# VHH binders against Diaminopimelate decarboxylase (lysA): the designs that were tried, part 25

Target 1, 379 residues: Diaminopimelate decarboxylase (lysA), of Deinococcus radiodurans (q9rtk2)
Amino acid sequence: MSLSRHALQDAAQRFGTPLYLYDAEELDAALWRVQRAFGDARIFYAMKANPNLNLLRRYAAAGVGFECVSLGELLRAEAAGAGGERMILNGPAKSDAEYAAAARLGATIVVDREEEVVLLPPGSRVLVRVNPAMTVSTHEHLATGTARSKFGLTPEQVPGTLAELRDAGHEVLGLHMHIGSAIEQAEDFTAAFARVTELRAHIGGLSVLNVGGGWSLNADLEGIAYEAHEAARVFGAELWVEPGRYLVASAGWLLTRVVGTKRTGRNFCLVDAGMTEFLRPMLYGASHPLYPMWDALATEVWDVAGPACESGDLIARGVPLPTPQRGHLLLIGEAGAYGASMSSTYLSRPRPAEVLWTGHDWQLLRRRETPQDIWAAEV
Below, E stands for the ipSAE of ESMFold2; O stands for the ipSAE of OpenDDE; V2 stands for 0.75 times the mean of E and O plus 0.25 times the DockQ between their complexes.

## First folded at step 11 (VHH; framework vhh_7ubx_2)

Design Q5 (at its last look DockQ between E and O 0.10; V2 from the best seeds 0.00; counts 0 for: pae O 17.8 > 2, placed apart)
Fold by ESMFold2, look of step 11:
Structure Q5 (fold): chain B 379 residues (1-379), chain A 120 residues (1-120)
Amino acid sequence: as target 1 above (379 residues)
Amino acid sequence: QVQLVESGGGLVQPGGSLRLSCAASGFEFSTYWMTWVRQAPGKGPEWIATINSRGSTMRDDSTKGRFTISRDNAKNTLYLQMTSLKPEDTALYYCATGYTFKWGTEFDYRGPGTQVTVSS
C-alpha cells in the first residue's frame, strides 16, 4: 500500500466504514506487469474478481477485454464500453439469455461441453475448453469419469467437437484452458501445455490459444508467459490470457473500525466488517495482511471478529495487535479481489461504499447502500 | 532475551547501493512482523518499510521504490536493500519487531541501529 495514514483517515471520515478502497497506481502497475510479461498477448480481465463498473471502464479504456460468466457480467462489459471482440462468455451451464446476449454482442463463446454444439446461436465465434488433466472414463469408471471435473472437455473429445462446430457453421477460433488457481511456477504449466500441444497432430493449427489465468500474487509471470507463448506457437495461434485476482487483489483494501473488545478466555477485537463484507477468510480459509492504524505496542494476540451472530464470522485468528479500542481503524490488505464482489446483504446489512485513490484525491465508485436499498425489490 | 543487531552500514557515495542486515535472536522471528526505521540527526523516527511473517511488504512512498525490505526466516535475518542513495538518506537505520504499521513508531523490540552516511 502506498497510501498515507492521512488519506485513509480522510476516507473513513468522508465515506464511513466498512469501506472498500483501491489505488489507481497499483491497478495500473499490475496491468503493466502483465503486459510486460505477456507482450502482444490479448488480455481479458476475469471480472468475477471485482466487477465494479468504474474499474471495468478503466480496463476498457486501456484496451483490455473481459471474461464473463453470466448475463450480468456480459452486460457490465457492454456498459463499460467493450466491443464484442473483447468479450468472452464462459461457463458450464449457460442460459438461453446468455447465448442470446453473446450473439447480439459478438462475444466469443467458450464451449465447455459437447452438448453446446446444438445450443449455440448461428455463426458464433467459439473456443473449446480443454482440461488437460482430465481423463476419459474407462469401462470401470464409466459412471464417474466425467463427474470428477465440472469444466471443459477431455483432450480426446476436442477433435470431434471442433469438427462438429465447423460443420455447424461456427467461427472456430481455437482452444481455451485454465489450469487452476494460485499458480506460482512456470513448471505447473509445462505438463498441461505438453498435453494440449499433443493435439496439434490431430486438429492442426488454431487462430487462438487462451490459457486462462489463476496466477498467484507472487507468480513468475515471465516464466509462465514463456511457456504460454511456446504453446501458442505450436498451433500458430494468438495468445489470450485471463487474469482476474492478479490484476486487482493487491490494489484493494477493506477499511474497518473497531466496535469494541471482548476477553472471554480469548481476546476478541470486534470490527464493523465480517462475513457479509469479506467472505474470503471463511470461505477459502484465506489469510490477509492486517494493518492496525493506531500507535501502541502489540503485546497480545487477538481474534478479529465481525458483527454477525455466527461463530465462524472471523476475519483472522491469533494475530498480534496493539490493544484495540473502540473507534480504532484496522486495514485489511489484498482485498481487491473476491472481496466486494462476494459481499452480501445477509442480516440486512448494507453493502459498503467503494472508493478509488486517483493519486491526489478519492473518487467514489459505489455509494453505500441504504437499508431501504436492500428491500427495494420486495412488493 | 530478545536481540536485534544491525549491520552493513557505512559511508557511501551518492548514487551508491548498500545492503543492511538485521540478525534476530531470542524470539520466534518467523511469526513476527519486522520493520526498518531511520532517524536522521535532529529529526524524529521515520518509518521505511514493514514485512509481515508471510513476506508481504509495505513501504513508504518517500523512498520512491529505491529501498526493498526482505527476510530470511531460516536465517532469522531481516534485510534492507538500498539503491540510488542520496545525501538525505543519511541516518541511523534500525530494525524493529512487533505488530505495527507505517504510522506507528512503538515496537516490542528494536535494535541499536547501523549508521548510513551518504557523502562524497
Scores: ipSAE 0.000, ipTM 0.168, lowest interface PAE 17.7, mean pLDDT 85
Fold by OpenDDE, look of step 11:
Structure Q5 (fold): chain B 379 residues (1-379), chain A 120 residues (1-120)
Amino acid sequence: as target 1 above (379 residues)
Amino acid sequence: QVQLVESGGGLVQPGGSLRLSCAASGFEFSTYWMTWVRQAPGKGPEWIATINSRGSTMRDDSTKGRFTISRDNAKNTLYLQMTSLKPEDTALYYCATGYTFKWGTEFDYRGPGTQVTVSS
């Protein structure tokens, strides 16, 4: 299975640009890698990475569960055909509606703070999120396991909270931990797992240890899996994992069209995709692989800029590209995660269509929005 | 350190075939996407193909049907099988890691290249 310029051109002609593209084979491959590395661990897709219903249906059919952080995501999981046993409700600030939905669906609820003990629906199935207060090698905004983060209980709070949950009649399954994003090395988890396993002496065995996700695309899955399984074994627990970006990032691209060029203080390659379609570069300073679908004799340094009237609306800065011309197609890689999911209707720009490459044809997963779709809820 | 070494280039007549190899070391080859790129004198770099860890590929149409990218993870080796070679295929061929955030000659990890010359 391969993706060619012809296929991309066909997609652009049929569905327009900007356009999100996914490869079914790549999706399956990523899932397979996780399954192979983690063995009998239960996989819960962190759907915030990409909540497209068609993708969710694929995962549901494969026996993958869903980690949900909102009412909408719970309902998406339900719509995709998942049962409550395959749903996790997570988040630092849950609403009453989310608690109610979790109760209705039978979802496992991750307790993020002590005061949630009295907010939980009666007889809830729960995990307690632990903040190991670790420093990880990642962007500050992506480090969720630090002492300063808004997520999870301190190890010192965990024993008391577990006791209160049990006394309140909830089904306490175990612990949850998520130390950050874009983590490559298994060693980054070692200290966190060590700290969590120290709790064994205080809290006893557990039914479940959920080690979250946050794996980089080049992550040592086997190493991480080994560490995670060892940690789970300390508690006699079943291992749960929550990959998101890892499952979908490499399997997705954003196809954009060059609308023009500008040569002023810098060279600008102007494209029809920007911060409204793909926010990660602006928000996180994220770099993504670029694949110009054209040839030119000259290569120069270019900034790739979107159409927004925002100075920060740059997809890339200072990248070498063959000289672009209006009409050329540019493919942005690793856009399957937090691309479409973080897209907005800022500037009244409709969200792009999403399509899936099946190996021989494109399947529509999401139609392009119309402007009227954007203000449909306005009175 | 990451090291990539291309081989298999040389002089070949039009219509001939060559198989390029790229020997990788210093990193977990099997987990990386890999790419072939070429650059002819006076021209910009040209993307040929990319292959993921399991053999799924992206390819340029200009060489589709004639060039095939493959890999042997057990040998830490990337391959480019070239057939029906044309004079316009004359270029320096580079092997690079697939996780490249910049296009062209600014790869994070790239070999020195192997020269392919197609001439009568």
Scores: ipSAE 0.000, ipTM 0.179, lowest interface PAE 17.8, mean pLDDT 90
ESMFold2 (binder alone), look of step 11: mean pLDDT 80; pTM 0.812

## First folded at step 13 (VHH; framework vhh_5c3l_4)

Design R1 (from M6 with S57N; at its last look DockQ between E and O 0.57; V2 from the best seeds 0.00; counts 0 for: pae E 16.7 > 2)
Fold by ESMFold2, look of step 13:
Structure R1 (fold): chain B 379 residues (1-379), chain A 121 residues (1-121)
Amino acid sequence: as target 1 above (379 residues)
Amino acid sequence: QVQLQESGGGLVQPGGSLRLSCAASGFTFSSYGMSWVRQAPGKGLEVVSDISYRGGNTYYADSVKGRFTISRDNAKNTLYLQMNSLKPEDTAVYYCAKDTFEYPSWGYDHRGPGTQVTVSS
């Protein structure tokens, strides 16, 4: 961990809490690991993980492209200075406005279903998403991939769809695949890549093979990259990848302050961040590292609860902590992805500020919303 | 098991310099931030300086800023503190600490036995 306790205390004093914090060194390190593992592959940051314009500008300056799933994300990529050759529009249910924006920008459109052939703007640059019929290595109750595994085209549908796209006058670059999320093992990709490379005999070579992302924070990047490059070589294709969470999660934290405690059968540590700032624990049952910023012996177990009048507003349950007191700081780790991007103004709570550690000082990336910002669009 | 061993302390005159070293073993040194903390007689621990795992981020207490320089050599598993323009108030035992926010070890629980620095006026 790059950030010192004193830098974190300074941030809390200057910018208030709750506060999203990012570390430029950790962001750079994550990008470098991907670049090192994947060599000359083109990297498209899946901005849904954290779409802050300042982070996007950093990636654009480094030559990184963007994977976009909405009009707003396309326009963020444009605002960050990306050219259309560095933009991908993905999604199963694209709107007319999204198609039009992609055409204007020159973005690559990922065709997810056969019906899109007649919906595309004239002369679009396209990839076809193939579903290799692989299951994601996840728990059975979290594996929604049966319905999602039919998402995208089957390998059998691919040759016909490519032909239809060419007949319609589109620039067909190649194939796109994405087998899931939180994937650790190269073996899951090996089987999927084998299914996709069987298409070589039916469709010939390609300009691009985009293998998506979905890597866990501890994924075997070197093994995955080896298999992806072998698959691209079968087609004579340039390799594209779409990391999101991997690039940003461990480079970000949420800093919160203890408001008070309550001892009513269970010990509650009440903090100033909850479901409106950080939804992952409540939505996905996600476990995040917690770091008390005070030193003492942890003698009791605490539930860390947010300020909402919701029984489920619980950052963590049953955590050993040194006795918290009002004013103590608590740091939530692995919050750089799907943290701020999933924050809300529920309960009319303003979104938190976001700051970046540059190596010697804090740079403001997002000012804290005022309560008035929340209703500014109400007429 | 984590092992940290400080060296380089001693007696110096005001205005003098010392370079402290800390040899680390029993963990992947290059994966952790490191700190120098000090304890003056009868006082609590004071964080003097921090350094990130790659050496790109540093912190200095106001009392030492501009006079002390923290550095690390990840190839040698060694942390350093260059102390210049020493003052009598710098007299303390100086500890090398592994930065950790890990249950059950919080803060500076993983530190060496320390090295005495005495600045005699």
Scores: ipSAE 0.000, ipTM 0.230, lowest interface PAE 16.7, mean pLDDT 86
Fold by OpenDDE, look of step 13:
Structure R1 (fold): chain B 379 residues (1-379), chain A 121 residues (1-121)
Amino acid sequence: as target 1 above (379 residues)
Amino acid sequence: QVQLQESGGGLVQPGGSLRLSCAASGFTFSSYGMSWVRQAPGKGLEVVSDISYRGGNTYYADSVKGRFTISRDNAKNTLYLQMNSLKPEDTAVYYCAKDTFEYPSWGYDHRGPGTQVTVSS
């Protein structure tokens, strides 16, 4: 653990719970690992993982670009100080506003379907997303490169689409691929790269090959980087990567407080964080490391349950914990990605504060919302 | 076997300085956070300062903030505590402590035999 228990306790005391915490040291370390592994590849942070403006500013200062999938994310990138050359607009169903913003900012647009050829702003820089139609080792909702996926063009569609884009006067930079998230098997990338490089015979060289992200936290970055560079070399292309979760997941935690316990059909450790703060367990069945900040003589099996009146509002099921008591702090790991970003105001629950450990103190990155913030836009 | 050995303690006048060292062995030192804790006569154990495994994160008790500096040399498997502007209330046995990384324990799982620090005129 990179954070001291006293620092965590201080955070809870100062900012309350639930509370998202980030460690600058861990953020830097993750980025360094990517930079080291991929060398001269351009890095575009998939900010959907965590769009906190302070984090984005850090990345911008480090020369990292941004992969954006909405107008809001484009505007966040702009606010963070990124230029258009450091922005990518991606998405399967782009709005007119997103196209317009991309044009204004000079962002690279990822073409996801053939119909977009006539929707693009004049003279756009574009990548064409390829769906390699592969089966990957991840949750079905996280798989973006399968035949059933709503993302990308088939390899068969790519040559014609590229030609149409060029004929229309767009600057065609190259190809984009993203096969999923939290992919555990390196061979999935190998196969995907092989599938894409087969297109070389049909489409020729490219300026850019964007291989997306989707790396597991334990991914062999050096191996993936090597293969990615080889694939890029086939096209004579510059390599782009889009890490999201990898950069931020391990650098963030969710701190929650035990509200109480229940012993009925199962043992429930009731905490003040639930599906509204951290959705991944419920939505994806995701398992996250838990760090109880207390000791007890007895260890039992517990479900960690949130406050929502939803039976599925469980952070964890069947986990061993020392006997919890009201007031105890529980730290949830790997929550830096798709934690705060997927939080909601369901049940009129305000979003938690976000803080960054700078090495010596906590910096507030987001104030805790008030209930009034939630309905501020309501008439 | 985890071993921690503190050194550098002694008698010093108020306002003086001491530098404590802790030699660590029996575990991957660079993988664990470390702490200095102290126990004054008649008082319980108090965490003085924490440092992360890489040394980038430090935390200090309010009572020592601005006066003490924790550091580490992972190449030498050594933890340090620079203590400046010492006060009589800093008098205690100071222990080097290894942070826990494994559930279910929180805090530290090992500490050295300690070194006596006495601040007196």
Scores: ipSAE 0.025, ipTM 0.454, lowest interface PAE 3.7, mean pLDDT 91
ESMFold2 (binder alone), look of step 13: mean pLDDT 85; pTM 0.871

Design R2 (from M6 with S31R; at its last look DockQ between E and O 0.69; V2 from the best seeds 0.00; counts 0 for: pae E 17.2 > 2)
Fold by ESMFold2, look of step 13:
Structure R2 (fold): chain B 379 residues (1-379), chain A 121 residues (1-121)
Amino acid sequence: as target 1 above (379 residues)
Amino acid sequence: QVQLQESGGGLVQPGGSLRLSCAASGFTFSRYGMSWVRQAPGKGLEVVSDISYRGGSTYYADSVKGRFTISRDNAKNTLYLQMNSLKPEDTAVYYCAKDTFEYPSWGYDHRGPGTQVTVSS
């Protein structure tokens, strides 16, 4: 992390807490690592990780496209200035409004199920999503952490679906795949790529192979990129990739303030951020780095708890901290992905502000909601 | 084993200039932001300037903005502070610090022994 303690304290004073913070230099560094590893591959940012329009404008200015999974995400990509070939619409249950918007915008549509052949707007640009872990066999030979059985077609369904799409007059670009989450090693892709490249004999060459994303923050990008390029070469295809979490997670933090402490058999550090600001610890049991911003020796173990009246509203359990006091600041790391994007107004709590460190000052990206914003749509 | 060594301090007249240097070793210098912090006699620690690990992002305290320039040479593992138009209130010990917010270290625990800057007639 490149931010100074002084800059963080200044942000808390100027913008309040809880506060999402992003570092422009860290965002640029993550994109550079992907670009360096993947060479001439096209990058589509999976904006579900963090759809803030200001971040999208930065990616659009860098020539990065967008992977969108809703009408709102398509419209965000449009607002960021993305042209049609820089947009992908994905999802297993697309609405009529989503199809219409994709047609208007010229987005590439990822066909997730056979029924979509007759649902697509005329003359759509398409990819077919294949799930190599899904099979019609009674014996599974593909090793995956969890099959994405809700998503994509089986390899056996792919040749027929491609033919039907061509017969319907669509521009069939090729295949899409997305193997999983938290992928670290090239070997995690080996069986999936082998299964997909077997299709070459049945479907011929392709214009595009989109291998998705789902890389861990520790991923061997060079090894993964090598395997992905080799798979694309089997089809003579251009390689597309869809990083989300990898691009933004380590470039963002959640700054929270200690409200007080409570000792009731366990030591609780009560902070002003919880499940409504940062759902990952409660929902997934996720661990995130914590950085106390006060100087003292850590002599005790604390549970860091949010403000909701729910026993599951914990940011962290059993962490060593210097004794916290009301007003102390805590910084939660790796919060740039699936943090703000999954925040809510549960308990009528306003969503936090979001700010970007430009290298010399803070830029406001999202103002803090007022209570009135929460019910503005109620009539 | 982080080691930081400041140099370039001294006595100067008001309006004069100094260039501080900080030699860094024991860590991968190019992966960390760096700071200059100072402590005037009888006062607390004040952050003077910060620089990001690539040098593209800088911060300056209002008291020095326009007069001081932070820079770094990642090939030589060296941090610099060019100090122009010096004033008596700039008199302090200046420390080079490795930016860190890693547990258990929070900020300026990794700093050198400092270099004295004295501005007087």
Scores: ipSAE 0.000, ipTM 0.199, lowest interface PAE 17.2, mean pLDDT 86
Fold by OpenDDE, look of step 13:
Structure R2 (fold): chain B 379 residues (1-379), chain A 121 residues (1-121)
Amino acid sequence: as target 1 above (379 residues)
Amino acid sequence: QVQLQESGGGLVQPGGSLRLSCAASGFTFSRYGMSWVRQAPGKGLEVVSDISYRGGSTYYADSVKGRFTISRDNAKNTLYLQMNSLKPEDTAVYYCAKDTFEYPSWGYDHRGPGTQVTVSS
């Protein structure tokens, strides 16, 4: 760990709470692990995990590309200094503006449905997203490669769509696959890869195989990489990967402050961060490690609850904590992904600041919003 | 089992220098941040310096900033503290400590027996 208690306390003092914290060393380490495991594969950061412009600049400088799923993300990639060759536009329902931006930038477009064949800008570089129709070990909302998912073409649709794309004059690079996020079973990838490689007999070789991301934080990267490379080899394709959460999750924390306690039907540790700052627990039932920055003689079972007037605004349920007191700091781990990125201004709550530990000091990456920032666009 | 053993302490005159070492075993050294903490007579434990598991991040207490340098050799499972321009107020037992970032514990979970540093004319 690179963060000290002092550093954390300093951050809280200087920037307030709730506060997103990132560790530069951990960011670098995660990227290194991916690079080491996947070798010569091209890495496209799934920006949706954390689109902070400073992080994007770091990745751009490291030669990492960006998978973008919106106009805003494409523009962020551009702002970060990425070229079109380092951009992927993905998404199940692309807008005309997104197609136009992709064309302007020269981004590779992932075709998610057959209808897109006639929607693409002329002479587009494209991948076709394949839905392998697999059951994966993850939350339903995070499963993007199942038969009932709204993403991708069926394997049966792929050959015809590829042909149509080629006939239309597009540059067909290959296939894209993404089976989900926070996948718990490595075997899910193996099965998915096997399903995709069955297409070789029907579509021939490819220039690119993009196997997406969705790796759990404890994923066997080497194993996944091996399978991915084997799959790519079947097509004679260059391997592309799209890690998002894996790159940033463990490198980020949410620092929150205890505002009080309540002992009613349950013990509630009330904190100043909730669903508006960190949505994953409520939305996905996600469990995140908690690090109380205090000691107490007694440890009890607590629900960690946010300030929203929502029954579901719980960061954690039934966790053992030292008896909390108002003012204590609580650190929430694995919050570098889909934390700040999914924060909202619900209840007119400003988004928290974001800071980066550079190794010796905190760098402000995002100032805390003011309430006025929230309605700046309102007439 | 985790083992930490400090060395390099001793008696020095004000303005002198010492280099402390800490030999670590019983855990994957390269995966953990490490700290130097000290306890002066009649005072509580204070963090002197800490270093991240990869050595890319460091912290120094204000009282030692610019004078002390923490470093580590992960290949040798060794933590170091270079202490320059020592002052009488630096007199303390210095402990090598294994950091922990594990719920619900925070700080360090193991420390060595300590090495005495005495700065006196």
Scores: ipSAE 0.029, ipTM 0.558, lowest interface PAE 3.0, mean pLDDT 92
ESMFold2 (binder alone), look of step 13: mean pLDDT 85; pTM 0.873

